# Ledger of designs, part 5: VH-VL binders against Mediator of RNA polymerase II transcription subunit 18 (MED18)

Target 1, 219 residues: Mediator of RNA polymerase II transcription subunit 18 (MED18), of Arabidopsis thaliana (Mouse-ear cress) (q9sjz6)
Amino acid sequence: MSMECVVQGIIETQHVEALEILLQGLCGVQRERLRVHELCLRSGPNLGVVSSEVRLLCDLDQPEPTWTVKHVGGAMRGAGADQISVLVRNMIESKVSKNALRMFYALGYKLDHELLKVGFAFHFQRTAHISVSVSSVNKMPKVHAIDEAVPVTPGMQIVDVTAPATSENYSEVAAAVSSFCEFLAPLVHLSKPSISTGVVPTAAAAAASLMSDGGGTTL
Below, E stands for the ipSAE of ESMFold2; O stands for the ipSAE of OpenDDE; V2 stands for 0.75 times the mean of E and O plus 0.25 times the DockQ between their complexes.

## First folded at step 2 (VH-VL)

Design c15 (framework fv_narsoplimab)
Fold by ESMFold2-Fast, scan of step 2:
Structure c15 (fold): chain C 219 residues (1-219), chain A 123 residues (1-123), chain B 106 residues (1-106)
Amino acid sequence: as target 1 above (219 residues)
Amino acid sequence: QVTLKESGPVLVKPTETLTLTCTVSGFSLSTSGVGVSWIRQPPGKALEWLAHIYWDDDKSYRTSLKSRLTISKDTSKNQVVLTMTNMDPVDTATYYCAHRGYYYGSGSYLDYWGQGTLVTVSS
Amino acid sequence: QPVLTQPPSLSVSPGQTASITCSGEKLGDEYAYWYQQKPGQSPVLVMYQDSERPSGIPERFSGSNSGNTATLTISGTQAMDEADYYCQAWDSSYVVFGGGTKLTVL
């Protein structure tokens, strides 16, 4: 039922401090630390014909870890979709208990990949509620071995800009995100992430692809 | 149905090398996230973790014993092998292999255990 | 080297509640797990992730983890519950066991 508008980019670690200073200077900012363990699961055949993805997100920055489940759909298609420079997709997010992974395995889901994101985030309330996260994407050599995580691409970090939207305001929210990206253009190039029809993309694959793309040049 | 079974029982002389084999059934040792641990228990004493091997051949060892321990797997035979060098009478114990499953945020439970095998170290 | 401390023994009468504690700094930020071991038998997982019960374990078994102390609680203790109980926690990639508690049901 709800939607989100998304753009992504990459930034060299040496330029992260400059970006953080710029973001701190904006009116109405709220900063938070980011340390999130993300598990991406894929559905089995008994949950439908088309493979679906759910993500389990564990916030490790709290005294006791908290868990969230996030389900993202395919990109918006149809009237005017090609005219929007921002990815617009369906999204459902809910808080869950510690045993959520076991429950999804019982439903026939399989672990596709996992990663650890470490960095910071800022929240801005303007025409839309815009969230900007800057994080190192790290892979674990063993399932759930968070303390042994290593960067996917040393010296590079991912920048995610997201904003919640509805079917009636997604155009306005996408425009607000696009305008916000113009303010960051000299420091980081943000663009619409790729998405495949009928196949739900994975965060790790998208991050690795984005970081290896020679400067994030997609319009 | 997951089962594990240790080889033995075994009598080992001091300074000899111990080799134990764990044969698994009901799961593949190459399945992502799967692992097998070796644990021992001297008579009347507590459980002591020794070593772990993951589906991708990554290995962990108890720090105090790591110079004596080697863990390996043979996926085609469904077997995990533990080797321990320079055996001493204090190493006399029941040795277990156990399946290590995973749950979100932990990966630290041992949900299926073998029957255990008695290893006696004496001259 | 992290340590998990358990009382070495506990005695209860049939029908009473048994509470077995496990204390250690790692329990402040890691899950606790519990294993039951009867004489001559392999350990059996009876509690995982602090308070989750495996299939086949009676509902009279419950668990908690608060601060640096995890507790396994057995309500209406039966003679069949007489066993050694071990707590376990993570230390990164390593498994740490407690010293064990011998539960006697008299």
Scores: ipSAE 0.006, ipTM 0.438, lowest interface PAE 10.9, mean pLDDT 79

Design c16 (framework fv_narsoplimab)
Fold by ESMFold2-Fast, scan of step 2:
Structure c16 (fold): chain C 219 residues (1-219), chain A 119 residues (1-119), chain B 106 residues (1-106)
Amino acid sequence: as target 1 above (219 residues)
Amino acid sequence: QVTLKESGPVLVKPTETLTLTCTVSGFSLSTSGVGVSWIRQPPGKALEWLAHIYWDDDKSYRTSLKSRLTISKDTSKNQVVLTMTNMDPVDTATYYCAHSGFLYAFDIWGQGTLVTVSS
Amino acid sequence: QPVLTQPPSLSVSPGQTASITCSGEKLGDEYAYWYQQKPGQSPVLVMYQDSERPSGIPERFSGSNSGNTATLTISGTQAMDEADYYCQAWDSSYVVFGGGTKLTVL
């Protein structure tokens, strides 16, 4: 069964260039441009309680748009998982047909929100394949107004670190991600994300997190 | 800026075929998630949906009128075309084309074109 | 028979709150959209995804969708808000409009 290891953080826009320079030094691949429409779907009240969410991702940087479905399960529970500082969860990701959104609507899903992520990504190659993306998360002030998209949290960008894993190697992959997080300090503080869909913390929550980070405590 | 404009106005005789063209400016009809609907409104009556075409050329039609309707797009001209066969005086209405994006709202509408069916 | 049911008319005085309802089984699982149409003009989107306001639409417009009933609410109603209002939902790949509500501001 496929799994992923995930940590997430927030970085001030003024520090993004320093992070990019650091990441360029680490990987042997070029910086990738990131322009992704993310549609987050939720089941309606008539479908009962579901533990997973469905995200439809459209890569706008390709000449022909390609769609990916990402189906996210619950976080790992149990003695071994409790010691991991990295979120480990079941995940299924696959390419989908042009009618995927309509199919999910037919199954009773509703669109929860639409986001435009703009930024860049790097892939770190070692024993674990670690992907790092740095992006502004933007909402449209008007339907289909991609060019008028406005940052959800002005002056801040989101840093996502993800690595694919299996039930057999998730501990090793989580350790690799955790080590990578240590390397990115002090530029960004990375922590376990909520399973809730791509929501950036409010200014008040970000301020509270910033104050607690002054103690240098992780975990 | 995105704009849509319907062809016409037109006068159609009973039993003839209606052809309407919607010219789209400001975005490509091949843009992922984009679609265009044709919607009509008889004088003093409610909005009635007729047909929709998606960026990937998938199509849907009002069930009661499906045998009479064809929707198509020409991406090189950036136009959406509706044909409706066997016109009847009850088909007299203002015909609109309307754009929808990823959130499926009809956020941009054409000015509408009057189609009159009479002998 | 309309799949989405709206009251045919509603009358309010200037400054009062207008609440226009739209009912149908599809609204239990699908988003509601709202359009304003003034005489001789094209419809204008005034609310999407139940409760989201498009750019350029005044803050006095708000929306909700609970159970099988969506509501468009106009607080402090002004003479310029007098129009026909249509609700709309998607049924998979099909579009469904309500019968419309004529709002009169006297």
Scores: ipSAE 0.006, ipTM 0.451, lowest interface PAE 14.7, mean pLDDT 78

Design c2 (framework fv_narsoplimab)
Fold by ESMFold2-Fast, scan of step 2:
Order: sequence, then structure tokens, then C-alpha cells
Structure c2 (fold): chain C 219 residues (1-219), chain A 119 residues (1-119), chain B 106 residues (1-106)
Amino acid sequence: as target 1 above (219 residues)
Amino acid sequence: QVTLKESGPVLVKPTETLTLTCTVSGFSLSNARMGVSWIRQPPGKALEWLAHIFSNDEKSYRTSLKSRLTISKDTSKNQVVLTMTNMDPVDTATYYCARMDYYELFDYWGQGTLVTVSS
Amino acid sequence: QPVLTQPPSLSVSPGQTASITCSGEKLGDKYAYWYQQKPGQSPVLVMYQDSKRPSGIPERFSGSNSGNTATLTISGTQAMDEADYYCQAWDSSTVVFGGGTKLTVL
């Protein structure tokens, strides 16, 4: 029953401050810091023919981190879905202990890739709860080098707009997200992510796509 | 840059308690990504993991030695302390402290300190 | 208690390939890590998560892990590679090290 509506865009780093000012005006609240270590795990060969994906997110903004497991399901398809300008997908999110990575390894999962996202977020509440995050996506030059992380796409940051929804209200939530995006259009063009993005079993392809969006070949 | 340094070397009599201090620099013990383990190596033998402390002060111990081991930290002093009770000659070893990240790998090790248990 | 078994010694000639194995029940379902230790020195990480090299470790080092056996492979072995090698994996809430392999390059 849990769903989310998602749109995504890219913004040049030089325009991020202008976007932040605009978001403060729209949301009426102060920004939240974002610093998240994201681990994408995939099931090993012993767990079945089709690999499954699980994401572990560690919130590093607090002195003691919090861990969350996130599983994204298939995107909504069909005549109705084709008319919506926002990606609608099933999503399950749950708090977990610091031992979650160890437990998934025990279940036969392996690390597919890891990213460090650094930036800020805003929340907008009118007819739907809309979350906007603006972040640089960074990779580590070595496994223990989070403090030495470097941008995957130098000079560019990603903008993610998400809102929780249900099977009963996803159309209304999608409309609210679409309307919200019109206010951001002068600074960032937000669009429905590729069907391969954020949908298992193609989440690894989505990560590879993010890393190859221009700047990734430079650094 | 990043360094860990064990106290000692130490001579301990049988039945006495061992106390070792690991002083770290180049990172904070409150860094959520990192923790510190104690690992020992008897002369000519394999590495043996003893205990770990996380940034949130959660602790884990080698099961066979749990009743003898205590690990603690003082974030303000950048120190991790290991105590081991009822020392025996078989506990003679080089004791290391090492930084452990999320992936349970040890990326930086101290130089090691020799602990000799003899009468 | 699970154990990781390594051959105690391995000898290769310079330029040859050295393959150091680490065996444990269902080890391929877990990540394996490898450390190099030279006499009088602390261990140094040379391979992590089965097959990834830390910065500064030469391309001639590679790794694999499947079934019950993880392998550290050193191609074109050099005199400087002579050392003790230890594998490591996690087991539930604890860390486990292998018995170590003394690599001699003659």
C-alpha cells in the first residue's frame, strides 16, 4: 500500500543558491542538512535466479547515525500511468539497527555500489507532503575514504522531489508534485525518471546512468 | 595523518589484569562511520579479534573471552581502553588497535605493543 | 565456531602467479578481506569485499570468492610481495581471521 511519487532533475552547482532561496520562499521553513551514505546491496546467486535489490541508507548528519532500509518496487504501468507526468512506484522504508549490513551479508547479499549524497532538503505541506532534496552525488576513491569522497558529476547536483502516496490518492499527490515543479521550472527542469531508474531489477543500471551523465567521465 | 598508537610494552604477572590504551589521531571517535577494534597476535601465530567499540558506545566481544574483556572509550581524549582480567602466559601476544569502517575491514592499524605474561 | 582455513605456506618463483586460498563454510555468501604482514610490521589491507583493491595496491593483486573458498591472486609475483597473508570475514556479530599463509618468493 505504500507508494511514492517521484520526479528528478539536474542543476548546475552555481545555481543551487538561487534554488535554495526559492525553496525557502515556497516552503516557509529552514533547510535541513543532508549527508547520507547509500549502500546498494544485491542478492547473491544462492538466493535465486533473479537478483533482488535492497538499499541501506545511513544518515551521517547526526553525531550518531541512523540506518534505514529502503526497497523500491515496480513503477505503476497501464493507461492511467502513461498520462501521469510523475513516476509512481511502490516503496517500503524501515528503520534498522547498525547491524543491518552484517545481517544482509548473512542473508547472502553483496554490495553492488555505494554513494555519498551531500546537500540539503526542504519539506512542503499543502495538499500533499512534498520533500525536495538537492545533493551532490559522490564516490569514494577507496572503501574507507568517505571524508575523501569526490563528485561523480562535478559542477552538477541532483534534485529529487518525492511525496508519499497510497493507491487511493496517488493521482492527487502526483498532481500536487507536478504543480510544485512548475514553481521550480526557471531554475531546474524536473521530469519523470526513466522507468529503469529506481525500479528493481534495474537499480544498478540507474546508478550507472547517474555516474555516466557527463561529468562522471571527467572525474 | 590517521594514526593509532597502543600503550606499552607491558609485563603482566599471571592472574593480574591487563590495561591497554589506544590513542587515535586524524579522526574522531564520535565519527559514525568508524569504530576501533583490539586484535592480538601471539608470537608466530594468527591474528585474533578481541573486541570492538562503535562511535555510539555499543560494544562487541569475542565470545570465548567475553567474561574477561572490557572495552571503553573517552572521546574527549581520543582514547580507547581495553582491560582483560586473569591474565595467563598463553595471553602473551602483540596487541593491536585498528580502525574498522562500515564494511568490517581494518584500514589503519597501530604499531602493536608486546604484552608478556610471566611470573 | 566457524573457522577460516589457509595453507600455512606457499612458495613461488619471481614472476609466477601465487594463489592463496581461504576456506570456510559458505564463505562465498560473505565478503572476504585480505591483509599483508611483513616481519615486525603491522598488517596492511590489500584486498576488500572479495575483489576490490585499496588505493596504492598494485594491479597484480586480484581476488575472488565463491562457494566455500576465497582466493587472493598475485600475478607476476615480486620479492617485495614476500609476507604473511591473512584472510578475514565476519561471522554474525564477530570478526574471524584465517590462520595465515607465509608466501616465500624464491
Scores: ipSAE 0.000, ipTM 0.458, lowest interface PAE 14.2, mean pLDDT 80

Design c3 (framework fv_narsoplimab)
Fold by ESMFold2-Fast, scan of step 2:
Structure c3 (fold): chain C 219 residues (1-219), chain A 119 residues (1-119), chain B 106 residues (1-106)
Amino acid sequence: as target 1 above (219 residues)
Amino acid sequence: QVTLKESGPVLVKPTETLTLTCTVSGFSLSNARMGVSWIRQPPGKALEWLAHIFSNDEKSYRTSLKSRLTISKDTSKNQVVLTMTNMDPVDTATYYCARIDYGDYFDYWGQGTLVTVSS
Amino acid sequence: QPVLTQPPSLSVSPGQTASITCSGEKLGDKYAYWYQQKPGQSPVLVMYQDSKRPSGIPERFSGSNSGNTATLTISGTQAMDEADYYCQAWDSSTVVFGGGTKLTVL
């Protein structure tokens, strides 16, 4: 079962250069340009009483932009879940055709929100593959108006740390992510995404995933 | 002045284990900006990256050789050690250690050490 | 893992421009680096992050990187530029080198 470990933080734009230097120094990993168009879709009553979330991601820096669908499941709950400082959740990712949005609309999904993320990312290998992205989060004044995007939080950028995991190793991956956050602590404080944190892309998506179809009573 | 110096040269028999030590000066292995990489070059061939290690003990290995490679550091001795198991004549090469500055580029290289694998 | 392809050799006359290419899938999405290696010597960094020159590297060295191809350009090529040139990129936490280009100046 595919899972991911996630922490998120906020950094002032003036401190981004220092964070980039620290990230490069820690692992000497690939610095990737990040320019991602993100569509967050939510299912309607037609697909069940409880909403489910699907994210469509398009990497705009590719010569031929391709879409990736990311289905975000519910967060890990139960004994021990409250003891970890990292969000652990189910996740499925697949590449899809450029017509994916139309297909999801036909299935009864509706656009919840639309964002443009611009920045950079690094990839690290520890006990698992850890990805760190630092980006400005921008909203459009109307659907698909990418050229008119404006920052959601001017002067601030989002730091997302994610690592893929399995049901077998998620505890070790979460520990690796937590340990990695200690090296970033002087510049950015990373924590579990939370609805009480305010309007952040990962927190909003996590909140939606907690209401996903199939999160009801056990069989 | 920043310097890196590889141990050797070394003659290794097939199936034996290679151990190379890189001694650094002019910077600390505890410096979060700095890392050390091992890179080899067979005679007349291209550069091949093998492994690196950073101050926080983060390590990476060339995928095709991962099962044979171990990189470690001893900050108190200013040394980075590469171990490579089950040596084969095709592993004959000049082995370099190089500093990774800013986690970005290789700014200082050692002189290189010749490792010959023969029976 | 991406493979970086360089032409094995390139010949140029003194004073002419040499353009050494490095090709890899989506290489323009990554930073490209260039190293110069003269016979019997260790490699020397001559270009980093696509187009930036280290201190001590002459202005006649320039770089670019877009799409699938990174290019190291040496204008007014001199005899002292004769060397093997290697491109390099990061693939996540691992490093990839090109096969090298032998530049001859005759």
Scores: ipSAE 0.000, ipTM 0.427, lowest interface PAE 19.1, mean pLDDT 79

Design c5 (framework fv_narsoplimab)
Fold by ESMFold2-Fast, scan of step 2:
Structure c5 (fold): chain C 219 residues (1-219), chain A 120 residues (1-120), chain B 106 residues (1-106)
Amino acid sequence: as target 1 above (219 residues)
Amino acid sequence: QVTLKESGPVLVKPTETLTLTCTVSGFSLSNARMGVSWIRQPPGKALEWLAHIFSNDEKSYRTSLKSRLTISKDTSKNQVVLTMTNMDPVDTATYYCARTEWELLYFDYWGQGTLVTVSS
Amino acid sequence: QPVLTQPPSLSVSPGQTASITCSGEKLGDKYAYWYQQKPGQSPVLVMYQDSKRPSGIPERFSGSNSGNTATLTISGTQAMDEADYYCQAWDSSTVVFGGGTKLTVL
């Protein structure tokens, strides 16, 4: 029942301030800082023929870091889904203990990759709750070496637009996200995330591959 | 009722600067959902978009004319102003202001248009 | 600068279907909008986001947009539909209008 609508784009760092000003005008509240450590875990063969993906998210902007587990399903398939310009996928999000990583390791999951996202976010409420984040995506040279993080796409930042949806309202939420996407089109081109379809620019391909990293992903 | 009305009509000499004012009613220029564009149409020719202003004062311009165009707003007067420098007879056109609603990104209300004639 | 190309004119008989095209590179990846303009009047929105009708626009108006071409279709065309029709899309930092199509109903 729990779903989300997603579009993604890339913006040059020099244009981020213009986008921030536009977003601030729309949301009616000030921006929030974003600093999130993301661990992508993948299941082994013993949990089934098809690998599954789990993401553990740690909000580092809090005095006491909080952990969330996010499980994302595959993109919607079918004739209707092919006409939608927004990625619609099933998703489950839950708060978890700081020991979640060890728990998943015990269940046969392995760390596939990890990222540090640093930037800002805005939340917009109008018929749909739309979240817009603008962040640099950074990789660590060693596991958990957050202080040594290096940009995956220097000079570029990722723009993620997401909105929660249900099986009953995902079409309306997707339409709202698509309209919001077009409003931002003069500054940033937002589109359905490509997981393996077609040719993408080197910078976008690197960011996408790192974020999805192999089979069983939904990005 | 939502209305937009352009100032004019106007006679402009070549090389002079054009100034047009769009007075709006029925909505606020501070409304984050609303913006205003200027669009022109030479006699018998196509519509040509010139400039847009958002509620937060962000502005965009037609690339080929950007050096000649300035768009601004005065929310207390409910007015959007367009200036265009170095006018030429080819700039003779009906100039429209139109409201953009951002959720659907369409021009839902247009002014009646004002004729700008550039001649010596 | 991206361009949207429309046929300059189209003639149909009353009651017949008129199909007005708008072509642009990868236009199907953008939303297309359509405006109707009658002589001496301001443009009026008749189709938004490819295929949606504003309140007050007759059901005989429909739209589509895929690949490089957007189409405005008027079924059972009436004399009152005689007008200039313009397509429009957002591209990067600009708004782009097509060259317009003069629909004649004879």
Scores: ipSAE 0.000, ipTM 0.406, lowest interface PAE 19.8, mean pLDDT 79

Design c6 (framework fv_narsoplimab; at its last look DockQ between E and O 0.04; V2 from the best seeds 0.00; counts 0 for: pae E 16.7 > 2, placed apart)
Fold by ESMFold2, look of step 3:
Structure c6 (fold): chain C 219 residues (1-219), chain A 124 residues (1-124), chain B 106 residues (1-106)
Amino acid sequence: as target 1 above (219 residues)
Amino acid sequence: QVTLKESGPVLVKPTETLTLTCTVSGFSLSNARMGVSWIRQPPGKALEWLAHIFSNDEKSYRTSLKSRLTISKDTSKNQVVLTMTNMDPVDTATYYCARIGDYYDILTGYMDVWGQGTLVTVSS
Amino acid sequence: QPVLTQPPSLSVSPGQTASITCSGEKLGDKYAYWYQQKPGQSPVLVMYQDSKRPSGIPERFSGSNSGNTATLTISGTQAMDEADYYCQAWDSSTVVFGGGTKLTVL
């Protein structure tokens, strides 16, 4: 699979419990803890024709930390892309060894920035394999100092919804993601990652309704 | 407030090397999201991109001028330096430095803040 | 890759709509950006990522990009809009500007 569909939104931390209850009901699977150290690396023209960004992700919630490389490529462009409510972009992802950072430095990459994401995720199957994560995003004041991480946006958490796609099925996957995201309104508005719409003004009322319904029948 | 300021104005003789310095304020050249671009404009003519450098030291040059251009940065001084060898009267132009905006997605880079420009005159 | 081609000039009356085109091979597969330059001044970004306005740019400015052509549209054109307009796109790791369009408001 060479592509992914992506939407993103923002929720206030005080409403995250309600969103978790809603997701538990919608997804039918147990949440997974998310504690990921992300290292964003960039290369210059000397490595290739086009500069590139890669992310190394270290999953800290495993008995032994596991490493993943993720290369996010160009977004789908053109008038057809603007009519799709979901970002469709090229993406390559692979498991790597713990020595990956040293290897990318040797290839001419440099550390651009790093983040610590802490929260939870749901991974489930509908028409497509959908992943939803809710996390605080934290920055490090010193290189690799994850114990000293501080929130980038205090009191807010990021909601990410992604699904893998191919050049042949991205429309079907985008529709599945869009349909799923409708159930998350009014708690969170999800849109293409380059767009921020802020918090949803009805989130407090929606959260109260979900908590009253004993674990969140939606609609 | 983000500002960029070019050194000069400069008078250069043919065959000499031009050195221009762009001093930036309101953002750091150590900032992983930003870069600086050099653009020139001959009198009465169109804008022509020359080169850019990002905070990670990634560089690109206009293909036709690549052998004549060198771009570098000094992060301690928040300065970007452009050097252009073998100057010719056709290179007479106003030279601008500009901040390249969020380059996180390489297909979305743009010049959101421009310096006031500096006149470079090549004569002899 | 071909350069970005703009008409050298365009004249409109106050209140008319001005449409400034920028043509390049498969330009709709890239983002287009637009800059305004008034005489004796530095360029100012007026449109980014095809159709997004920076803060401070009036709503009468809009943009589109599809196929081989990006268009900057100024509705209700005013005398203050008289300027040179340049389109810009990326070509791999390099930047390309259009030749510029002089917009005259008569």
Scores: ipSAE 0.000, ipTM 0.424, lowest interface PAE 16.7, mean pLDDT 81
Fold by ESMFold2-Fast, scan of step 2:
Structure c6 (fold): chain C 219 residues (1-219), chain A 124 residues (1-124), chain B 106 residues (1-106)
Amino acid sequence: as target 1 above (219 residues)
Amino acid sequence: QVTLKESGPVLVKPTETLTLTCTVSGFSLSNARMGVSWIRQPPGKALEWLAHIFSNDEKSYRTSLKSRLTISKDTSKNQVVLTMTNMDPVDTATYYCARIGDYYDILTGYMDVWGQGTLVTVSS
Amino acid sequence: QPVLTQPPSLSVSPGQTASITCSGEKLGDKYAYWYQQKPGQSPVLVMYQDSKRPSGIPERFSGSNSGNTATLTISGTQAMDEADYYCQAWDSSTVVFGGGTKLTVL
């Protein structure tokens, strides 16, 4: 079963360059630009008695828009879960056709919310494949108006660290992510995201939670 | 130069089926950034959108008329066809086809080129 | 069923400013588009994505869209601007037109 290990933090925009330099030194590869339009769609009543949600991610940095549908489950629970500093959850991710958004609209789905993430990413292959993205989370004043996007939290950016896992190896992957977080701790404090039961976490909600908990960038 | 041209004009008897063809030039119906809509306008009344076809052959229809409308395309002939069943005198109108351009999302698209329009008269 | 409401008619004198409104629930959350139609002719796009002019449309045409109302503004209105004006917006994959406003320049 596919799973992912996730931690998240915030960094002041003025400190992003320092983090980028650190990450560049570690991976030895060029950074990748990140520009992703993230949409949450909701089904209409003609598709069943209960509304369903679909999350679509459009990678706008590709020569052709690349569309992915993503579904995430709740956090892993149990006696050991509280001792793990990394969020472990079920995750299904599939590439879809270039016309997926129009297909869902034609089927009667409607936009629930959307955001635009802009920044960069690095990928590391250690005991696990770890992805680090640093991005501004932006909202659109008009539906799908990506060119008019403005930051949800001006002066701050989100740092996402993710790694794919399986039911057989999630402990080892979580440990690798945790070790990586300790390495970045002087520049950014990473922790597992908060979630509400029955809802899918959003980058905007994560930004709000991080600001309210008294967190911040470590010096 | 981009042009769209509707077939007709046509006279249709009540209960008969209307078939209109829109012939396009200057762009391909397989272009993922483009689509074609049909719009009608009864004499002296407002514009009323009827149907749209996307490059991938997905279709959308005005809800109140959906059971009567079929839109299709023939990319090899550069044509978009609208069929409307069970015609009634209230369906008398000028029918237009128009191009809608969209980049990655239809909600930013707009009707930049319109056909000349064709008069459809439904009379007993 | 989304509805876009326009005043049926508007009269202005030559040289005056015409403001044509289009109202719909949360219309400012989506893009508005405007088409000009003269008698016996096909509609012509005069404003797209709220405030952008197509090539060939004079600078005296401007647009805005916020809250529940989109507005097409024609400054220094000329006799040639006399026409029916229709607003348009998207509702998911469907197109919605306003009822149209007949602009008379007298």
Scores: ipSAE 0.090, ipTM 0.622, lowest interface PAE 5.4, mean pLDDT 83
Fold by OpenDDE, look of step 3:
Structure c6 (fold): chain C 219 residues (1-219), chain A 124 residues (1-124), chain B 106 residues (1-106)
Amino acid sequence: as target 1 above (219 residues)
Amino acid sequence: QVTLKESGPVLVKPTETLTLTCTVSGFSLSNARMGVSWIRQPPGKALEWLAHIFSNDEKSYRTSLKSRLTISKDTSKNQVVLTMTNMDPVDTATYYCARIGDYYDILTGYMDVWGQGTLVTVSS
Amino acid sequence: QPVLTQPPSLSVSPGQTASITCSGEKLGDKYAYWYQQKPGQSPVLVMYQDSKRPSGIPERFSGSNSGNTATLTISGTQAMDEADYYCQAWDSSTVVFGGGTKLTVL
């Protein structure tokens, strides 16, 4: 079973350079540019009782844009899950063709919202394969208008710490991610996704709150 | 210089199939951000979009005419072909092919270069 | 298929401002494009992505799009601007044209 461990956070833009330096030191790898057009699709009511979300990601930092579908499942359940500082959830990712969006529309999916994430990422191997992304979240004034994207989180950037896991090793991976996040804590307001600390919103919540027009587009 | 030129029969009988060819020059049909659309205009009437083919060979059709339309391209010949079956006098129009430039997704792109159009008359 | 609605005709005097509207449901959420067509000629792109002018289009042409209405504005209208104008937008993977507006310069 494919899973991922996730921690999210927010960082003030003025501290991003410091974070980059820190990450460079901690990860020992070069940063990678990040420019991703993310389309969040929602299943229509006719596709089932349970609403499912699908994310299509287009990596724009390539000569030829590449598309990936990401299905994010629910969080791990259980008493132990609540004690873990890292979110563990099911996740499936696969490369898809350029016409995948049309296929999903044909299946009844609708565009809930789209974002352009711009920034950088670090990918490194320790106990787990950890990816750290620091990005500004941008919205399009018009659908798919990536060239005209404007920040929705002015003065703030989103930090995502992710690591793939399995049903067999998620505890170990979660521990690794958690340990790593301790180093980021001085600069990044970290939170478990979907769990508010009461003081700092989750990255997703922060982004959502800053988006004024998050309405879905009927396509 | 980018040019498009429509070619095909100027007279078609009712129930026959119309085949139009758009020959393009100045750009490649394999360009990742290019496509070609067919648009028609009945005499004294508005423009009507018919079909589009993208560089990745994705196709789209006017819903009301989808069953009658087929669009294809031959990159090696720099040609886009439109076929329309079961022609009727109501289909009498000037038919244009146009390049869609700066294509990114299904909701973007503009038709920046048009052919001169070819008048197709459907008559017995 | 969605419909874009344009006034069938508009008349302006030389030097006046012409505003051609194009209305459609949630058109403001999409890009609008405009084409000029003179008699016996092929359409010419005069505005793309709501407000961007192609090369060669005079600065007197401008565009906007909000709510349900896109507008092509021609300031200081000249006799040469007399033509049919069509708005265009995307609907899913299809293209939709407005009914066209005949602009007469009196």
Scores: ipSAE 0.240, ipTM 0.732, lowest interface PAE 2.6, mean pLDDT 89
ESMFold2 (binder alone), look of step 3: mean pLDDT 90; pTM 0.932

